# VH-VL binders against p58978, part 38

Target 1, 218 residues: p58978
Amino acid sequence: MTNTEIFNKLTNAIVTQDIAGCAKLTQEALDAGISPLDIITKGLSPGMKIIGDKFEAAEIFLPQIMMSGKAMSSAMEILTPELEKTKVEGEEGTGLAITFVAEGDIHDIGHRLVTTMLGANGFDILDLGVDVLNETVIEEAAKRKGQKIILVGSALMTTSMLGQKDLMDRLREENLRDSVKCMFGGAPVSDKWIDEIGADATAENAAEAAKVALNVMK
Key: E = the ipSAE of ESMFold2; O = the ipSAE of OpenDDE; V2 = 0.75 times the mean of E and O plus 0.25 times the DockQ between their complexes.

## First folded at step 16 (VH-VL; framework fv_retifanlimab)

Design d5 (at its last look DockQ between E and O 0.38; V2 from the best seeds 0.00; counts 0 for: pae E 9.4 > 2)
Fold by ESMFold2, look of step 16:
Order: sequence, then structure tokens, then C-alpha cells
Structure d5 (fold): chain C 218 residues (1-218), chain A 122 residues (1-122), chain B 111 residues (1-111)
Amino acid sequence: as target 1 above (218 residues)
Amino acid sequence: QVQLVQSGAEVKKPGASVKVSCKASGYTFTRYYMNWVRQAPGQGLEWIGWIYPSGGSTYLDQKFKDRVTITVDKSTSTAYMELSSLRSEDTAVYYCARLPYRFGSPYAFDIWGQGTLVTVSS
Amino acid sequence: EIVLTQSPATLSLSPGERATLSCRASQSVDSYGNSYMNWFQQKPGQPPKLLIHDASNRATGVPSRFSGSGSGTDFTLTISSLEPEDFAVYFCQQYSNYPYTFGGGTKVEIK
């Protein structure tokens, strides 16, 4: 099986909720020498993007996205140990990544993936989880004023994006904007949106998010 | 302990509205879908719809879209279902039921309220 | 809308006997080896209680005498040896597609 074939099968396993098949294909990909990063970015993540788009368009509903999430989770259980083998020890000055999913976003798959990739790339992690109010993010950033901090939020829904603008406005009001870097990702987030709200960066996928985060932290 | 406690029984006339409450305790209210299900006397169960408390998103069975409003108060961990333009056919016990939204959890109504009898007569 | 037809409507048995309850869906409730079917028990004056989720998995605290099986359109709840507390109404429920629907129930009553 070529690498392209196994990536397509991984994507399909996510889309079709094939939990056991996804785990098996993930292990086959590792055994074939495909990097954990490539398995995620070229196989698994495209499947979750398709599922997220279908959920937003009301083409699928809660049972289907939950089962696709289980398929992704089964693959990540296999891949997480392999990602740790590429871990860069935390450097002085790498910084703290405060990761969160804004209020209203009901899915934690992107959040877990981004958080895992940031940790694997040497960030200290403060994982606030899901359904996080902007007030909580601001409070945690204010407690740590003076530290190198990047706020990393993700969204799968347009309504979650409006919360991103509110967060940026509140950071300015609290005189915290210059104390943190701000990165937002998710299917609806664009470079135009990042410019509009005055944030620092976005990325196309979770693996790229970690690289972009390292870059903006200089 | 995880618990759903509903408001008491109500007697209504045709054309009126009813608002049933469901107070949740013992779990993170915003991380579980709250569903409403009714059961007419001596009959089976009928799903009405759900709300996801975090953002207040709802989904209703089409037969109820024009008459049902489902809401939450996150500060009190309470869900509400309001049914308007009541008819005698709406006489039923109305249940709230929790639906997990966590990988590895059963996707099933795992905790139910005690039920609220709504009687429409006269 | 997926219609669930339960049979028999009533099952009259004695304690110690085996109960076999059927639920048939108007279309498949499976997706790639996952069955979107649950079973509930309901006693008079009480809300339903989850027994089996995803066709064959017992919910927490459910005795091992309860088992679920089946796939596609045909599902079965089996009570291997009826106890006095098992005389109740049993409902199947699908969550494969909206609206979520329940079967009409099978009443298991003491002979």
C-alpha cells in the first residue's frame, strides 16, 4: 500500500466512523515508517475537517461526529507515545501555551490535537479545556503577566469566532494585549479574520500550529 | 450524585402554555446535552429535542418546531421546555434526560428526571 | 423517521424463565459496525432506565442476566432468567438519525 493510499484510507476511516479500522491503519502506517506527524496531518486531520464541515452544514448529526471523534481518539492513543519521541525538551524562553476551546464549541478533538502538538514541540501547557469563557482566559493571563505566553484557541463554528474578537477586545481593555501572543485556528478562521481582530497568527492544521506558535514566540 | 429534578405537575386548558423546569446537579451541566421526551398515558416515548447548554444551541423534532422552546439558565444549571398552544393530545409526562457528549461514554439517555405530568383538559 | 417495531407486545412469563424481546427497525441503524440502538426498562410511575447501549453493552449496574444482540434492522434483548423485579415494559431506542425514536414497548408480565 502506498503512502497516499494509506492516508486516503485513514481519512475515510474517520469519515465513516471506522474506529477499529482507523487504529489498525494507524499502526500499519507507523510500521511502514510513516512519521506520526504525516499520519496526523495527511490522513487523520483531513477526515476530521470533512466531518466538521458536514456537521456545520447539517449533513451529519451528533452520533456521527461522536463516532468519528472516537476513531480519531483511537489513533491518537497509538500516536501520542510516538510524538513524545520527537519531543523537544522545554527551552528557557519557549513559553507557556494556554490552550482552550471557546464557549459554545461542543467538540474537543481539535483542542486535544493542538495541545498535544504544542507540548510535543516544547511548550509548557496550561490546558483550560472546553467551554472556556473569555473571562477565564483573561484571568489566567493576568496571573502570569511578565511570562512568555501564547493563547491558543480553536473553533469549529462561526459563533466561536465572534468570541475570539471579544477576547482580543478585552485583552486590550485589560492592558494585556502586549503581554501575550494570540493564535486562533479552526475551519472558519482565516488570515483575513486574524487581521480583523488583531490577533497574531493562525495555522492550517495542528502540526503547523505548533510551528507557527514557536515562530511567533521568537 | 447526578440528579435531574423537575418542576411539579400542571393542569392547563387548551390554548395555554406550560413551562417545565429541570434542575441538574452532580455533574458539569454545560458538557451534556439536555433532551426532552414525553410519554402520553399508557403509550410510548416521544423525543422532543435537545439543547446544548454551553451555547444554547437547540435541535427539535419537526413536529414541535413551531410550539416548543427549549432554554437553559447556566448559572442555576436548569433547563426549561415551554410548549405553547396546548391541545388535549399534549397530555403526557414530560421528562428531561441527559445525553453524554464524551468519547468513551455511552451515547444514551443515562439519567432521567422524575417526570412532570401536564394535563390539558376542559 | 425510523420506525421501531417491538414484538411481542406482551410477554407473559414466570420467574426463572428466559425472556426474548425483539426490536425491528424500518431501516438499518448501523454505521460501519456500530449499532445505534439502546434498550430501556420502565416500571410503573418511574422514568425509563437505561439497560443496554449500542446494541450489546450493559449500562452501569445492570445485572448480567440482561444481554443485547443484533445488528442492522434486527435487535434482541434477552433476560436469561427472570427475577421478580424484571416484570416491566422494555423499549428499544435508535439514535442513528433524527428524530430519535422509540419502539412501542414489550410488556413483560407475570403469568
Scores: ipSAE 0.006, ipTM 0.550, lowest interface PAE 9.4, mean pLDDT 84
Fold by OpenDDE, look of step 16:
Structure d5 (fold): chain C 218 residues (1-218), chain A 122 residues (1-122), chain B 111 residues (1-111)
Amino acid sequence: as target 1 above (218 residues)
Amino acid sequence: QVQLVQSGAEVKKPGASVKVSCKASGYTFTRYYMNWVRQAPGQGLEWIGWIYPSGGSTYLDQKFKDRVTITVDKSTSTAYMELSSLRSEDTAVYYCARLPYRFGSPYAFDIWGQGTLVTVSS
Amino acid sequence: EIVLTQSPATLSLSPGERATLSCRASQSVDSYGNSYMNWFQQKPGQPPKLLIHDASNRATGVPSRFSGSGSGTDFTLTISSLEPEDFAVYFCQQYSNYPYTFGGGTKVEIK
């Protein structure tokens, strides 16, 4: 199979919630010499985007999303060890990434991937998990005032995305905005949205997220 | 104690609107879906829709999409269901019920309000 | 929508007897090895109470005499030995697809 065929199959495995197939294809991709990064960015991430879009269009529902998440998790179990092997010893001082899924959102697929990628790129990780209250994020940011911190929030739903604006507003209200960098991602998140809410950056996928985070933290 | 307390019984005429309230206590209101379910006298249960209080997202059965509005007041931990253009067939006990997240908890209506009887009669 | 048909409509039994309630779905409520079926108990003048979730899991505080089984389109709620407080109406409910739907109910009454 060509690399492109493998990528398409990976994408389809995510979209169709083929957990076993996703794992198998991931392994095959690795065996074929495809980098973990390419597997994620060209195969798995496009699938997640499609899932997000379908959810927004009410073409799929919670059970399907959950299973897509499991498919992604299955792939990540295979990829994580490989990513760790390529871990560029981040320059001491990359900073702390506080990662979370927006309040009201239970989609952890992108979140887990982003978290993994950030860790692989030298960030210390504080993973707050899914459906995280803005208050919790603010509290954690406040506790670490003075540290080099980037908040990394994910939202797959348009409604949960709105919580990002609230978070940004509250960060400003609590005089924390200047002490943290803020990056948000997810299917509905756009550059325009980032500008609107006053955040620092967005990324289209997990690999890009890591790159963008590194740049933002410089 | 976790509980949902609903507003009292309503009597309405056909064509009118009714707004039923459901006050939550004993848990974090914004972290559970709030659903509305009705039951006509001597009949089964019919799901109407839900709202996620934190983000305000809603989903309604197509049957009710044009007549039902679900809202919340986070400051009072209260959910509302408004049904317009009432018909005799809308006579039922209306329940609010919370829905936990699938992960870590049963994806089921585990806490219910006591119900609100809405009677539609000419 | 998925239509749930419960049978029998009425079940007349005595305390101590075994009750078997059936719920049939118009289409499978299974997805990837999970059965998205719940069971509720309802007494007169009260809201439904969750008994079983995901076909076979007892909810918190539910006595062991209640059990759920089944997959695909056929599900069963069993009460191994009826207690006086178990005489009520029982509903199955699916959440595989929107809209969520309930069965018509089975009334378990005292013989």
Scores: ipSAE 0.019, ipTM 0.600, lowest interface PAE 7.0, mean pLDDT 90
ESMFold2 (binder alone), look of step 16: mean pLDDT 93; pTM 0.947

Design d6 (at its last look DockQ between E and O 0.43; V2 from the best seeds 0.00; counts 0 for: pae E 2.5 > 2)
Fold by ESMFold2, look of step 16:
Structure d6 (fold): chain C 218 residues (1-218), chain A 122 residues (1-122), chain B 111 residues (1-111)
Amino acid sequence: as target 1 above (218 residues)
Amino acid sequence: QVQLVQSGAEVKKPGASVKVSCKASGYTFTRYYMNWVRQAPGQGLEWIGIIYPSGGSTWYDQKFKDRVTITVDKSTSTAYMELSSLRSEDTAVYYCARLPYRFGSPYAFDIWGQGTLVTVSS
Amino acid sequence: EIVLTQSPATLSLSPGERATLSCRASQSVDSYGKSYMNWFQQKPGQPPKLLIHDASNRATGVPSRFSGSGSGTDFTLTISSLEPEDFAVYFCQQYSNYPYTFGGGTKVEIK
């Protein structure tokens, strides 16, 4: 079996919501000497993109994308420890990424992937999880004033847009805006919205998110 | 019972301001956005703006941006909309409307206040 | 600003007839497999009442004769068999982008 065949099987396991098969194929790929990063970027992420495209096109609905997310999560349980063993050392410290899913949002379909990609690219990680209050994000940033910090928030829905603006407003009120960089992602987030709320960046996918975060932290 | 109760009708002269209140009860005030919408006599609905009660952040339709202020008092679960420099064209019924924002809840104005008629005349 | 155009402005029908109300958006209100369109009913002297959220989902307590459909820029509210209490004005409303906007309304009246 070639590496390309393994990647195609991983992609298909995501697309067909084969949770146990995805975990098994992930372990088989590791046993075959394929790097954790290649498994993610060449096998798993393409599957999530296909599912995302189908969801956007109304070809599948929330239950199916949630099940594909569970398949992705099962693979990440295997891959995260392996990625932690291969952490890339940043120059003068790449910085701390504080990652979270916005208040009112309890599904983390892309959140874990973004967090993992940031860690793989040399960021220290503080993962706040899901349904995170802006006050919690502010408190964690305030504790670490003076460090290189990027806040990375995600949401699936327009319901989070005013919450993103509120976080930026609170950062300014607490005199923390210049102490941190801020990225937001989610279906309705655009460059125009990022400019309007005064945030620093957005990204199209998890791999791009890590690259954009590195650039913003320069 | 979930409800929004608004302040009473007002008659104002051009150039004055008006502040309409909206008292919420029966639910956790900070877990829902609050919106203001108006309806001129015989006309359609016009969205004015939204407030995030937890943090106080707002977004206003540009048509109102320089004349409207939406605020909340979390201790009394009350939202306010103040409209200044009133014109006769501001004569309308003003509604507050609740908007869920948690995942899994419908994102739609599910509860409305009874409306407050504001009449602007010389 | 996303402009919502409702047609017809007035729909004159008899009880028991099927009503079909159109709402067209000046740009797509879809994102991530979801249509960001709601429908409201309003009777004289009353605030609007939510009927349909997210294009096709009936709100709590709304009779099954009300259904919503459509995607992108073209949306429809259908009342399968008009009851006397259904003669009212109906508004579509989008929330895909600020500012949130409403259509001009369709008045459903007794022929």
Scores: ipSAE 0.446, ipTM 0.753, lowest interface PAE 2.5, mean pLDDT 86
Fold by OpenDDE, look of step 16:
Structure d6 (fold): chain C 218 residues (1-218), chain A 122 residues (1-122), chain B 111 residues (1-111)
Amino acid sequence: as target 1 above (218 residues)
Amino acid sequence: QVQLVQSGAEVKKPGASVKVSCKASGYTFTRYYMNWVRQAPGQGLEWIGIIYPSGGSTWYDQKFKDRVTITVDKSTSTAYMELSSLRSEDTAVYYCARLPYRFGSPYAFDIWGQGTLVTVSS
Amino acid sequence: EIVLTQSPATLSLSPGERATLSCRASQSVDSYGKSYMNWFQQKPGQPPKLLIHDASNRATGVPSRFSGSGSGTDFTLTISSLEPEDFAVYFCQQYSNYPYTFGGGTKVEIK
């Protein structure tokens, strides 16, 4: 099979919620010498995008999304060790990404994808999980004062966005704002919002998030 | 009993400011968002803005951004909405409404104040 | 902003009849399998009362005759059999994105 065929099959496995198939194809892709990053970016991520689009179009529902997420997770279980092996000693200069979902928000699919993509792009990852208190984020940022850090927060609910604003305010109050970069994402998050709260960047999807993060950290 | 009690009716002249209060009771004030919504006579509902009482963060409709300030006093569990540069078009009943913070609760304005009529007339 | 269009503007019915109210959003209010649409009832001189949250969930104390359905951009509030106390104005409201917006309302009046 050509690499393209493998990628298409991976994409399809995600779209059709074929968990076992996704894992198998992932392994096959690795065996064929395809890089973990390519597997993710050219095969798996496109599938998740399709799933997202279908969901927005009300063509699929939460259970299917969850199953696709599981398929993605199964693939990532295989890929993660390989990614760690190929971690080109990230140019000593990418930094630490602290990822989290805002307090009150438990939507983790986007968060997981973003986290994965950041890791794949050379960031050290501190994943704080979902429903994360701003205080926790502040504490982690404070502990690492002086390090190259980007906070990567996700919020799907409009109410949780207020938490983002609060976080930014708190960072300023604690004199941490200048020591960290801040990126926020989520369906309701806009550039206007980012500007309003004084954050550094937003991204529309996980792949873009990684790229934007890299740029912000330069 | 969970309730929101608002301040009394206000009559203001154009160009003046009005500050409406909303006192919360019967629940943990800081665990809910507070919203302000207004309704002109015979008209629909218009969302003004939201505040997170715990952190004090706010977000306003762009229509009001330059004229409205929403604040809270946690010690008294009271939210405030101040609207400046009043115009006749600002004549409306102003409501406070809470919005649950926690996942699992209805993400809706489940409790409303009784409303405060603000009349702007020359 | 997300514009909510309610139809009809006025619905004239008799007690016991079925009422069907529509709310159409200018864009989808769905995310992660949830529709961020609420329905409110308002009577003269009173604040709005929550009826339905998240498109299809009845609020506490709301009679079973009230039901909500829909996803994406199209939502419906149904009153299976109108009671005298149900004659009021009904608003849909979205919280999918800022600013929060309300529909123009449907007045259910007695025929």
Scores: ipSAE 0.689, ipTM 0.857, lowest interface PAE 0.9, mean pLDDT 92
ESMFold2 (binder alone), look of step 16: mean pLDDT 92; pTM 0.938

## First folded at step 17 (VH-VL; framework fv_retifanlimab)

Design e1 (at its last look DockQ between E and O 0.66; V2 from the best seeds 0.00; counts 0 for: pae E 2.6 > 2)
Fold by OpenDDE, look of step 17:
Structure e1 (fold): chain C 218 residues (1-218), chain A 122 residues (1-122), chain B 111 residues (1-111)
Amino acid sequence: as target 1 above (218 residues)
Amino acid sequence: QVQLVQSGAEVKKPGASVKVSCKASGYTFTRYYMNWVRQAPGQGLEWIGIIYPSGGSTYLDQKFKDRVTITVDKSTSTAYMELSSLRSEDTAVYYCARLPYRFGSPYAFDIWGQGTLVTVSS
Amino acid sequence: EIVLTQSPATLSLSPGERATLSCRASQSVDSYGKSYMNWFQQKPGQPPKLLIHDASNRATGVPSRFSGSGSGTDFTLTISSLEPEDFAVYFCQQYSNYPYTFGGGTKVEIK
């Protein structure tokens, strides 16, 4: 199979919620000499984007999204060790991105895409997942005080978005605000909101998020 | 039984402040956001603001940012709304209403307090 | 802010008749396949009561004669056959973005 065929199959595995197939294809791709980054960016991520678009269009529902997420996760379990091997040879200095979805929120499609794009752009990734307590984020930031860190949070509801304000307040209270960069995204998140809560940046999509993060970390 | 019980009616002079309380019972207080809504006599509903009980963070309508303070006491499961620099136009029934914390629940004001009439008159 | 316009302001009907209430938003309240629109019923001297959530879902204990429909900017509350207890004011409300906003209300009164 050509690399293109493998990528298309990976994309389709995500779109059709083929968890086992996704894992298998991921391994086959690696065995064929395809880089983990290409597998993610050219195969898996396009699938997740399609799922996101379909969800927004109300063509699929939460269970399908969750299953696609599981497919993505199964692939990432295989790819993560390989990515770690290749990062040793990469440019040091981009920093650590701690990614998460706000407490009470389980919408992870955008989160996964952003996380993937950050990784592809050289960030070390600590993915805390969904429904993440601000306390957990603070603890992780505190453990890594002195490191180059960007917190990347998503919120897709107005209520979960409010948690971003809380996080920023707590970071200040814990004297961690100056030690981290903070970027937030989500449908209700605006530049005005970022300014109001004192965060550093927002982005409209995953591709922009990676670029913005790079700029913020310079 | 899940319920929100508000403090009693208030009569205030212009320029004064009023603090209305809303006591929650029958559910986990920190698992719901608390909102404040008011309704002038014979008028519609006006959202004032929301509070995240766990962290205490609030967001207020721009109209109220300078005069309203929303707080909670987790130990007593009580939310508060304080409105300062009262005007005659602030005469209204003030309601507290909870909003679910988690995705999957009906994201709506499903439980309301009985309302607190605040009258501002000279 | 998102402005919600309800029509008509007053609806005069008899028991047993069908009631159709409209709520129009100044911008879409949809996101991620969900419409962030709710309907409330309010009777004199009482707080609003949740009737419909997320455009089309009846709240717990709400009779089947109540239904909600719509997406984007146009929403409808329908009462298939009015009961005497249904004569009240109905409000739509959006929570798609801050500030949360209510419509001006539709009064359903007895003809």
Scores: ipSAE 0.766, ipTM 0.887, lowest interface PAE 0.7, mean pLDDT 93
Fold by ESMFold2, look of step 17:
Structure e1 (fold): chain C 218 residues (1-218), chain A 122 residues (1-122), chain B 111 residues (1-111)
Amino acid sequence: as target 1 above (218 residues)
Amino acid sequence: QVQLVQSGAEVKKPGASVKVSCKASGYTFTRYYMNWVRQAPGQGLEWIGIIYPSGGSTYLDQKFKDRVTITVDKSTSTAYMELSSLRSEDTAVYYCARLPYRFGSPYAFDIWGQGTLVTVSS
Amino acid sequence: EIVLTQSPATLSLSPGERATLSCRASQSVDSYGKSYMNWFQQKPGQPPKLLIHDASNRATGVPSRFSGSGSGTDFTLTISSLEPEDFAVYFCQQYSNYPYTFGGGTKVEIK
């Protein structure tokens, strides 16, 4: 019944891949008056962190991460409409977040959470999905030259990192680098890499990503 | 069949440049990284750099960065490596090597060109 | 850059014997539960051929007598019973950080 107990149950539902239970607990949390943002940041996101840690420790494999992602998605189907009701409307200068997962990478768990958190923090969203060509990102940025834009790219695999460099190189070649801010996240991305490719920022998790994005857009 | 076919052997004088080509066939050129690796006679392998053919971006070993240019021509599915200011220690066999980067493929040089001998002598 | 040191430089053995080749990295090549180390075989006049990817996974078509093991900084290639076609040079290669680097090689030669 307590908020802490509900958060712990949500976390456990993610960790145990309880898709139906996660959706039910999410609705129960909403009915109890818990904010959608608290449900995400205090219940659901800690579960995804635990799953990520287990993967790094070789205790689980890709199918289990994907199943936890499905549990997260079932909760987000319930939470997204509620987040839209609490969205910061009309905030001047927040900007457009163009979110994507790099070409060759189809792991969208963190991507969907990052996109949701950005939207909840007042960004307009253009979600390009997974396996996104840099050409597509460039085209969308070019169509909106003069707008306040942040590009938010996600990767789960080290092998996607040259694609991040390519996006930065292409932005410079197309005279778009100064028109956008660029943020890349995911486990393989370091501050050293961000500096090397000339991007603007990185973040360790989805909640931090929204905070970092707001700061970068100032 | 998947194949990388390189240009023929070159003999160069110190100070000259060489441009080696690597023509790919049997696969979608833009879905794999292309790498260049060299091997001096009787020596080990030395990685030169990598190119992302889709956008043309490269990452070069710093020891070569001022002397090497790696490019692609997507219309002919051909990668190029140009090495300038040649000196005798640049005498080597130069290989192109394909590198898968998409989910579900091992990240390893799975297909190599036949090699191009570049000899630098006065 | 990550330096890969292979030992021994030369391994003189007879057909049927077991070969054990070592590769030591100057820094860990592990990340995200994975070892970013590959092994290649090279015969005279030929390009290298992939044997093992990600420390322990045999490439397609590679015989089961080849196996890889290790993690962190220490890696081993084992050839359980040498066949005549296995007398060649073997290289380890890391891809955990740019620049990608190769070990100096271990030549497996007939005694």
Scores: ipSAE 0.436, ipTM 0.740, lowest interface PAE 2.6, mean pLDDT 86
ESMFold2 (binder alone), look of step 17: mean pLDDT 93; pTM 0.942

